# VH-VL binders against Protein NifQ (nifQ): the designs that were tried, part 3

Target 1, 180 residues: Protein NifQ (nifQ), of Rhodobacter capsulatus (Rhodopseudomonas capsulata) (p20629)
Amino acid sequence: MLHFPDPFATGPGPVIPAEALGFILAQGLRECAAGLGPLTARLGLSGADLAALRDRFAPGLELPDLDLPRPEAGPDQQAIETLILWRAGVATPEARWLAAILARRSMETRHLWEDLGLPSRPWLSGMIAHFLPGLAAANARNMRWKKFFYRQICSDAAFSLCLSPSCDDCDERAACFAPD

## First folded at step 1 (VH-VL)

Design n2 (framework fv_nepuvibart)
Fold by ESMFold2-Fast, scan of step 1:
Structure n2 (fold): chain C 180 residues (1-180), chain A 124 residues (1-124), chain B 107 residues (1-107)
Amino acid sequence: as target 1 above (180 residues)
Amino acid sequence: QVQLVESGGGLVKPGGSLRLSCAASGFTFSDYWMSWIRQAPGKGLEWVSYISYSGSTIYYADSVKGRFTISRDNAKSSLYLQMNSLRAEDTAVYYCARDEGYDILTGYSYFDYWGQGTLVTVSS
Amino acid sequence: DIQMTQSPSSLSASVGDRVTITCQASQDIRNYLNWYQQKPGKAPKLLIYDASNLETGVPSRFSGSGSGTDFTFTISGLQPEDIATYYCQQYDSLPLTFGGGTKVEIK
């Protein structure tokens, strides 16, 4: 695409992030329409946060379920969200929204970029580099993002106290969230 | 530099056993799923088995189920394949490969680094 | 099991030619396909992952495309060092399966 030659390459900025978040909203809307749950549950955000995100990045888009609260996250989702925020390098509203979305979508069973509805893996890496620069720097080995998240929570003593006694147990935990 | 070095191949008679080893270096071995892939002389690639980071999740191709056992020792950065009840059709070069598999049920994986292989010949 | 059918089984081309190899899956695998190069006497090497992504350090003359059941691998401007057998491999489901390979030779 000539209009997307290098998503999140140094340039005008807001236009490319808006499109990434537009894809994410579209994925959540498809799943909501398919009966998998309210938009707040599919993206891990309150209706108020969804409205703010929509106003910032997809103005004029009609969203359902904006009156609903954010559903409670399970311990793995909470651990991933905490990890992302801890390593984000920034404290922007966009970083908070994206941390919640990434943690929620990490509970799904496909590649993270697919479960987010993004066109390809570089879109995800570029979005993380733009909104969560400290997290991007922390993934120095360029691991796949779901694998990175589970590996990090496994090896971090703060998270192992709540989840598993050793990194070796993270394989079994990851398998529990895979499709049957 | 990532290196995978296989050993343990050789000539064995039908019904015999061999244990293959793969020594990994240049990366954190415990972060990766690992696979064994084989290639019979003059033929194509056949995936044999894979094993998760901890060794708890294992899958085998139907052709080797019940005869081969994959295992790993993360403290030694080593992968193993115990081959029992060997048959002539098991004759192949056996490669160990680093697998970027994360989700076992979706099958997300690709083999970004391979060893040079070790030849197993099963002959009467 | 998902069957992967490659065509052609072998081809001969001249240096500078565009070489095209196809891979067909017996069922929809989306974009969960990799391409490997195996030079004579050597281990395979990853060239393309997720149908169209070029692995780091791999020359830009190699490319992949397709989704669903039909995939294409292309070498734009064949070089002598490209003499090899090329394999597709699906990772949509277990067991992991490879295509039969395409042997590329220089005329």
Scores: ipSAE 0.000, ipTM 0.468, lowest interface PAE 15.5, mean pLDDT 80

Design n3 (framework fv_nepuvibart)
Fold by ESMFold2-Fast, scan of step 1:
Structure n3 (fold): chain C 180 residues (1-180), chain A 124 residues (1-124), chain B 107 residues (1-107)
Amino acid sequence: as target 1 above (180 residues)
Amino acid sequence: QVQLVESGGGLVKPGGSLRLSCAASGFTFSDYYMSWIRQAPGKGLEWVSYISGSGDTIYYADSVKGRFTISRDNAKSSLYLQMNSLRAEDTAVYYCARVGYYGSGSYLNWFDPWGQGTLVTVSS
Amino acid sequence: DIQMTQSPSSLSASVGDRVTITCQASQDISKYLNWYQQKPGKAPKLLIYYASNLETGVPSRFSGSGSGTDFTFTISGLQPEDIATYYCQQYYDLPLTFGGGTKVEIK
């Protein structure tokens, strides 16, 4: 949104932006504590951006690694982030943070909502509709978010980046297009 | 390297129209939001409008909404500002600026680089 | 609209002095503030982004600090080439808004 996130914005159900981002921070903190890397690497943000996100949605929460830079993103991660920003429909700091987080977590192996620490896919879709309304509109067929991102970057790059997870190769093909 | 060059400024009467152009080079033009910022003689900076890389997302300052139209031609790496119903208070140097970036993950909301500017004077 | 108030509107200082200018936002903008330098007859140049981060190639004598509504920009050891007007700009919400500018001159 052009201003603070609308607390009444809805997806498949109401999404509380502070709660959604709280879940994401909690997931990153669990992985940091488990020795998987610094918080900046787990969420794809600089320490400065993590501090700003914390100040907006989780004031008073103590975060580690706020002195570290954002690690360099590979080409698939950069392409996904650029796509999200291009389709965002708004120009807000929250859209920028979420684009970076979504691109980074798309590099993990589970469903995107699971790798974000969210309760379910509707929470992810609702959060995207709230912060990135143009992106939400672009996924009109309700494709699974990681598959949507990889398919978009493959077609946009003449298939040069088509090293992606595929719903067509698994028992979950029906779930790729299932309504929320 | 990265360069922006504005053109199309000039003297126009109140109620008149003018079209500004900005020629971009040295970067992938279609990947960036582009903005117009203006500065009245001896005054400060005022953001006017910006447009997404695809052209799908456009925003205007209230002072120009309904009178100015921002557009782009990605094949020509060019940005435009069509100015209609011009008023004396639109007199300013108009700057073209690229929106973002600093590093790979932060592309929006600061202006770098800026063009040299083109002067628009609205006077009888 | 978020209004940005800069103080002072102008100042005069000697080469080698520490110069501080301030920017106040009409509402909490977290750290979403940039600083620009504009020399006479030239386009503005980005110096500081996200309140405190120095743009590549900008001399270390320039620094920024603050969060929320109160921000400061400092030149440690003013040089002759620093004579310019300096502007803050918020990017927390649209429309994007600039401060009124601070003209820095040598006395």
Scores: ipSAE 0.000, ipTM 0.466, lowest interface PAE 16.6, mean pLDDT 81

Design n4 (framework fv_nepuvibart)
Fold by ESMFold2-Fast, scan of step 1:
Structure n4 (fold): chain C 180 residues (1-180), chain A 124 residues (1-124), chain B 107 residues (1-107)
Amino acid sequence: as target 1 above (180 residues)
Amino acid sequence: QVQLVESGGGLVKPGGSLRLSCAASGFTFSDHYMSWIRQAPGKGLEWVSYISSSGTYTYYADSVKGRFTISRDNAKSSLYLQMNSLRAEDTAVYYCARDSPLWFGELPYGMDVWGQGTLVTVSS
Amino acid sequence: DIQMTQSPSSLSASVGDRVTITCQASQDITNYLNWYQQKPGKAPKLLIYDASYLETGVPSRFSGSGSGTDFTFTISGLQPEDIATYYCQQYDNLPFTFGGGTKVEIK
């Protein structure tokens, strides 16, 4: 029988990528069930990509909305996804799926690891190190992932643009320039 | 402006129950994980429980698991700790605390805002 | 559970001294460690997060370093208002655990 991993289970061992993706699928399914939108919109993936991800990491799991296309992404989401793919260090399907998921969930108001349904911050960092090793290496100061994404965007724009959907204009600007 | 105000502490007999409340103001409560931390008189800090921003995820220290329940009401910007089957060793000052995320980041697991604490005394 | 061991349990120093407190984790926690200050009768205050980053509004005389299992907290030029108990806390794994605390007193 297929069971989602317990989102409260934080083992002392290394992050297991299939389990991390299991948490993410479970979170998307809970939000879908709560009426927040189709699974494709919650995870930022087409139905075809969700089916492929499911076949790789959770074979046999029944997912809704597999006939739907990926919803269009706004400019901030596109910028984050482009940054992740550019820095990924690999060109695997798993890297592409995770980049889309991370960019989509960065648009929510909650912290990235929490929003993804992961048990703790090390689960997110471990998953990124596994699937996106170039991105993990680029975050050498261990900056918070959403802060890292927005700092990279701000840096590319000479710190003239520091907008985040998760905070007020004043807080957004302060956070872009705050010490790590 | 940012503030956590606790209430509900008091004297209770062993086996009794008590409900602690923590009222948040000056920030978007629904964006933060919230924790309860306790400190027995003259002793160190002990983490008790946390709850995710949505209320979906909770975790408890083994010492309180099955007896304590953490909950939140984001519409009221309030955090709660329901304490049942209280024991003498639960006597402590109980603090509610906000995790201190930068708005762009993951939770740092750093509690940057704390309430003043509320004393719970379990005694016959 | 991850055990956090602080040394020393207490110390006495003079104003202007350099004070060093250490914290050892029972397993590798990378840099997922915070430092708190607790003055008598008050709630704890976050001073340092992620082993080495100074919280906003905290004086620069406080610093943190280390990674893996060995961490150090330093007060450069101890001031009278620094009399407090200091705690490290790991957040690598649940349950979150605190060190036993280090009581800093002035001679």
Scores: ipSAE 0.005, ipTM 0.494, lowest interface PAE 12.4, mean pLDDT 80

Design n5 (framework fv_nepuvibart)
Fold by ESMFold2-Fast, scan of step 1:
Structure n5 (fold): chain C 180 residues (1-180), chain A 125 residues (1-125), chain B 107 residues (1-107)
Amino acid sequence: as target 1 above (180 residues)
Amino acid sequence: QVQLVESGGGLVKPGGSLRLSCAASGFIFSDYYMSWIRQAPGKGLEWVSYISWSGSTIYYADSVKGRFTISRDNAKSSLYLQMNSLRAEDTAVYYCARETYYDYVWGSYHAFDIWGQGTLVTVSS
Amino acid sequence: DIQMTQSPSSLSASVGDRVTITCQASQDIGNYLNWYQQKPGKAPKLLIYDASNLETGVPSRFSGSGSGTDFTFTISGLQPEDIATYYCQHYDNLPLTFGGGTKVEIK
């Protein structure tokens, strides 16, 4: 019932949902403009979902490639997205969009808040607490978010598989347990 | 080319009010977080307040919370600081500062890459 | 609030010397630290961002290093124009706070 916010958040005030998502859209648009791929690939959303997100939080903003489908996600990205949706605590469109974005950007090598174009680490934690309150509550040890995701999906895959010498996925996940 | 120019400083009695202005030129003002940073005579730097590009996200240092109000007018490329219930300890040079733009690889550094010349506020008499 | 402690508060060195200033955070701030130079009567100038990245147009004799709670700012080959007060600033969370400053003077 009571959701405890991430202690790395600066409080409820700094996270303005429209502004947080505006930063994420701006980051994706910069990467698209730099030739790193279509917006659907950078943010892990279909053109239809991007249009709906834009209409709610950034009306009038022109987005490219809105007729493209979401690219196929690899197994780790799918596992993280499923984890986020399972633990979200809500069933809103915003929760679905953010789960897809967080899963996609967890595949990059940078710290998650930096990769998303957010101003600071508390903005990531505050955004998660606002849109995904059940997920925020589940991170009770205040683990950095990407590390939390990889640790959770490795744990969910059964502990014995992670100890198996032939489990390349578990070896990769252990290496990816670096801060954020 | 990029420039910030502060105005509105002066001498005011304790309990009085002043409104500072900052005029921006040479960049797209509406793309940037803006801050007010102050420096008491012979002392160090103290961050006072910031405002997001849209004006929807605002934060204040505890020392000024409830007394100061930050605002912006993107159509006029201007930043403001309304200062009420002024105290002797508010005496300082007040700087308008721009936060760095997002690097598409690394995001925000909350670093102040462009500063105005500063405007002196003296609370005395 | 995260407290930023700079040492020393002042120093005197000769032209050509290597000058080192330290900044300590009261808690782990990762790489989230910036460095500024302020000359008398002037506004501060950004020198280093994200602990170790040199701002465009800043001479290469300035450098930053460190992570977590302990950070170092170095001037390799002090020049007369480097007489200034230097400040560190964290950006891990709000409020943003500055160190107390280090005054660098020529002996």
Scores: ipSAE 0.000, ipTM 0.476, lowest interface PAE 15.6, mean pLDDT 81

Design n6 (framework fv_nepuvibart)
Fold by ESMFold2-Fast, scan of step 1:
Structure n6 (fold): chain C 180 residues (1-180), chain A 121 residues (1-121), chain B 107 residues (1-107)
Amino acid sequence: as target 1 above (180 residues)
Amino acid sequence: QVQLVESGGGLVKPGGSLRLSCAASGFTFDDYYMSWIRQAPGKGLEWVSYISSSGSYIYYADSVKGRFTISRDNAKSSLYLQMNSLRAEDTAVYYCARDQYGDYEGAFDIWGQGTLVTVSS
Amino acid sequence: DIQMTQSPSSLSASVGDRVTITCQASQDISYYLNWYQQKPGKAPKLLIYGASNLETGVPSRFSGSGSGTDFTFTISGLQPEDIATYYCQQYSYLPWTFGGGTKVEIK
């Protein structure tokens, strides 16, 4: 019987990249089963990218509708993904997949690690440090990841999607998308 | 002035139930993850359960899973622990604790005074 | 579950001494380790988070170091008010787990 990780299951060891991606796939599958949309829409990846990610980190896991295209991303999601890729410090396939997933899940309303199905915030920070080391270094003020993304977009003219002329207005907008 | 104040502890017989409460003040309660941590008399610390800021994510230590239920009421700035099917080994001081904001979630920066639960015949 | 082995279980030292406590994780936990101080009859107090970061308002004589599986906590120049039990805690993976504690007493 095919097993995927429960985000609250106990197990030995620290943040393991394959286990972290397994939690993310499990979260997407739960939401798909709940009728919230296809897996490609929940994780912001094409079926081809999901298959490649599955083959790398969760070999043998059965995923639905892997021939579907990646859904169109709104401007905020696109800006966050571009920011992550720019800051990544690497150009690996894993960095590209994770950037897309992080950008998509930033559109949800809870803490980013919750919306990714991870066991805790250190799991998210550890995963980002492993796959996106430049991004990890950039969050030096220990800010919530969603708030950090929106603040970065506001402070960098090329990535600002706030309709305000200042970062103060962008902070207010970021608060609307973070759990309060 | 940031404070957490526990209540609801007491003496209970094995198999009985108790509900612990934790009242938060001086901070935005609904921004923080909250945990229950216990300490048996003369023993060390044992993490029991956490609940996310929204209440959507909950985790329990195996020793209490299926018997204890953590919940929160953000409108009342209150955290709860419903304890059922209590055993002698559940005897402990129970602390509510606030998770530190940011990348160091899992670090408990504010603790209540604790409330004693004694499970005895 | 990640097991945290803390040593020694207890120690006695004089005021002004350097006190070192160690904590070993059963697996690599990177830097996801905290240190707490607990005085008799009181709730624990956070001293160090993320292995080496000093919590606001905590005296600089307290420090932490280490990564992976081996961590140390140091009190440079022990003061009478430092008599307490000290605990390490990992937060790399649920369930979060504490070390067994080190009781620090004055000779």
Scores: ipSAE 0.006, ipTM 0.558, lowest interface PAE 9.0, mean pLDDT 82

Design n7 (framework fv_nepuvibart)
Fold by ESMFold2-Fast, scan of step 1:
Structure n7 (fold): chain C 180 residues (1-180), chain A 123 residues (1-123), chain B 107 residues (1-107)
Amino acid sequence: as target 1 above (180 residues)
Amino acid sequence: QVQLVESGGGLVKPGGSLRLSCAASGFTFSNYYMSWIRQAPGKGLEWVSYISYSGRTIYYADSVKGRFTISRDNAKSSLYLQMNSLRAEDTAVYYCARGRYSSGWYLRAFDIWGQGTLVTVSS
Amino acid sequence: DIQMTQSPSSLSASVGDRVTITCQASQDISNYLNWYQQKPGKAPKLLIYDASKLETGVPSRFSGSGSGTDFTFTISGLQPEDIATYYCQQYHNLPYTFGGGTKVEIK
């Protein structure tokens, strides 16, 4: 998709999708500085992929850990990444990088947009709509993204391989279906 | 009509300063990466600097790093280049150029160029 | 820095001729290369982007090809208004770099 939203023309709507990746890199850097792990582990990407992503969306930004490989992903992270790529609707490098990032950060405890360092939830949805248009279309109920991922992988495995977070386990069920 | 218009060029002595301006019209300026590209008299094109649509990301060619400062005012649809410690080799026509955004590439091409403004550095 | 070597530096051709300009990158740049036309006293104009894609409004006689390190720009059926200097430019790596230019003149 080549949609390029005007941040001054549309108030609360999603803004510029590629700027979102800059915020994500900044979040990863803050976590590295705080001692939470190498950048490759925080974002779920190899050093080579991080360098390529940085060159595309945040050129000139200094990144650590570019000589490290991508860390091993657990089975739930792998399932989410596979789901995202299957639903993506495109096969671009950006889609592959974003799928890996979204799957990795879905393993954290905060809301996905907040965990990624994005300004608000519409920034996440706007980024997904731009780089992963098929995935955006699949979230027809406008469910919160992390809950949508878990719900999809649970449904695909006949609910027998569900991870713990479902809307049934969420005291904020209404929030699972809230607009972005 | 999409247009970029540069101004601020002129004659300056070595070690002097100049501030170039570029006024954009006919498109949403705040959505685009912008660059300065220069061309010495009778020579080829040399990319100088870019600034992201938000102003957050900036890069300079090594030849101007530490001496030139790129900036933008999205409310005024204007791009600037503050040039300090000017040298004879900075003599050139300076063009502002819009970066094409396509599939996540902010600077895929320079698709719109201004007419240029001449900067001459001589004693 | 990626160095872009453009050849020839100048050429003379007749109206109706097929003109070929070559651009060589010092390292693999995939297809991340653009071609610009600059007429005397004017700003450059984008003609080809991503090595082979024709810019909107540009005549079909202009074409580009190549990938990796070797790129070709062609004018099939040179017209008088095509007399200009042509530049290639890579956007694979920072800093962005241009070729030295090829001046196209009428015989």
Scores: ipSAE 0.000, ipTM 0.489, lowest interface PAE 13.6, mean pLDDT 82

Design n8 (framework fv_nepuvibart)
Fold by ESMFold2-Fast, scan of step 1:
Structure n8 (fold): chain C 180 residues (1-180), chain A 126 residues (1-126), chain B 107 residues (1-107)
Amino acid sequence: as target 1 above (180 residues)
Amino acid sequence: QVQLVESGGGLVKPGGSLRLSCAASGFTFSDYYMSWIRQAPGKGLEWVSYITSSGSTIYYADSVKGRFTISRDNAKSSLYLQMNSLRAEDTAVYYCAREEYDFWSGYPDYYGMDVWGQGTLVTVSS
Amino acid sequence: DIQMTQSPSSLSASVGDRVTITCQASQDISNYLNWYQQKPGKAPKLLIYAASNLETGVPSRFSGSGSGTDFTFTISGLQPEDIATYYCQQYSNLPYTFGGGTKVEIK
């Protein structure tokens, strides 16, 4: 049996993270152009943080809204961001930026890797493993990232976003979790 | 009444082109990822391509990349596969399928292909 | 690409028997594995998703287990209508890949 390496595990890490963040910036720019809000609101970052991220990973890229503040996060977004930072295993600026982005995009209704504009599910996991290694280790059973975040915050506090525990044992899982 | 119905298959010569269609009914088509899967006569299943619910992300198997184009029209609840530069090894029954999803606290989590069309046969031969 | 190896390629069993099919991934795919049933002349049908979860409407005699690289699919008490080819499929990495299939026949 031939085992194939994860691109983030064996390749030169610095070039791959830039590509992942490039996809995320492109997604935010697309949504901004479509009138869904300023870039700071779409990615959950202040203009100053966006400028710093751009200078680090996409030097020379023109970004709008760099003079705007980061919008206030709701309680669920704050809980997810706090969880990510607590689990991160590092205290780098990149970890802080990615934590904010992941928490913000977890508020959208699509699958997280698609919401971020990434090519596939493994790109999300690889990016998390590179920038947030402690968080990657905490998801030992490879639960889907948005489900992992919501399950963790539901276990830690009584949020109304959490569904009844009995739904975990429901014969019709989709029906138990379906929105109204 | 959830259904997928493929059409557009037929006999075509090597190097030719063909467009497959998949008509969806009985569900909100725009909420689902869609895939094309093919099966050569007497052989196993081979995934060909997928397209996300909005059409924002598209992927192809290496065997068809550059020759096939997947697309969707959510207003018409239809999925398409444009096949160019067809080869004998493209001979297969082509299925369209939707990816099932589960909602966790109202948010979709995608898995498995739960509804498939009946398939349409594409034969590439002289 | 992730290679999916199924065994056996075919098997013959009696009604009421326990049938076991295995699927091995060339690299860790966690629990991102589905099992499908394809009856002769028909489209495939999803039976198991995320390695061990039974799809709605599928009889309880079908089950799945495993994680990482080694997976098992079981039919407890084979019925005549279970004559089919069964396929595993990973969705951890693109492209999605299927196992070669296991043809189940009745003696």
Scores: ipSAE 0.000, ipTM 0.511, lowest interface PAE 12.4, mean pLDDT 81

Design n9 (framework fv_nepuvibart)
Fold by ESMFold2-Fast, scan of step 1:
Structure n9 (fold): chain C 180 residues (1-180), chain A 122 residues (1-122), chain B 107 residues (1-107)
Amino acid sequence: as target 1 above (180 residues)
Amino acid sequence: QVQLVESGGGLVKPGGSLRLSCAASGFTFSDYAMSWIRQAPGKGLEWVSYISSSGSTKYYADSVKGRFTISRDNAKSSLYLQMNSLRAEDTAVYYCARAPYYYDTSGPFDYWGQGTLVTVSS
Amino acid sequence: DIQMTQSPSSLSASVGDRVTITCQASQDIRNYLNWYQQKPGKAPKLLIYDASNLETGVPSRFSGSGSGTDFTFTISGLQPEDIATYYCQQWDNLPLTFGGGTKVEIK
């Protein structure tokens, strides 16, 4: 019988943006279980937002720390979250949850997609294109997402965190962001 | 000017404990992620542990997980490494180092302390 | 873990020579690679960050190039004070990993 290999039947599956939030919850749970902090702190969300996210994308999943508030964010995290919300192009609950998560996880040292527990970089880009379409359009040069966020807040006068004309010209980039 | 000064190294028997300290000056310590990197005599560099600027995130090399604990006191501009259950293979010069541009993954170690020698020997 | 392989492990060259060291990553690290110089008995010193950017105060005879998995570090016009061991280091993922080092000596 005639059959041909499905070019999409092997390798990583297609990006499913709704499942991406499930991977993110799983990553947060692994870190919570490892003693790195409460789930609200790992994902940058209040217990109420975590419950709502769980109910939509992982119904029946047992989550700890749902009675805790969202921890206070430092200035860099706040600036990134504000940038994402401003650029989002939509005002959905998913956009607000994802903005908070992306801003929080941008404070970690790994690649953003790995840090979030996603299968690959296209999963991150696909999730952003689906839930934050205006933000995806703004990254026209296909820059790494974490690097794009820091460059945007550094070069935009409305989000500038230092007195230097440009963080790209600053010998001490971390001083431009002065998070504490 | 930026300075990092390590202390606390010395001779210790296998199974023993030591606490290393790194005193920072000349910069806003709470803005920077810090790491401990070690070098066994005549060998190369091995990253040991990382702590974020706030102290909320910590990572360890597999060789030291469960035995070493990194911590910091931003009010005192000090970094620490508590080393328990020491083994002969932990013998090394231990450096503290700061990571500028810690907001992206390209952050190099721009300043290092002079190191403190830890010798684990019977 | 990302493995960093440096070549050669050691080399001897004359003052004024062009010295080339290579570093290969076991996976794509893009441009997140740093080069350090360690003189005997001293702490390492950052020379190059993000594959090709010269650190402030470092002489222009030092340069870096490459992206992805293949990187090159060059000393143009070797000087006596350049006797040292040179290390590459990836800053793409934790755990942070260093190359095995290249010892540069004068003939």
Scores: ipSAE 0.000, ipTM 0.477, lowest interface PAE 13.2, mean pLDDT 81

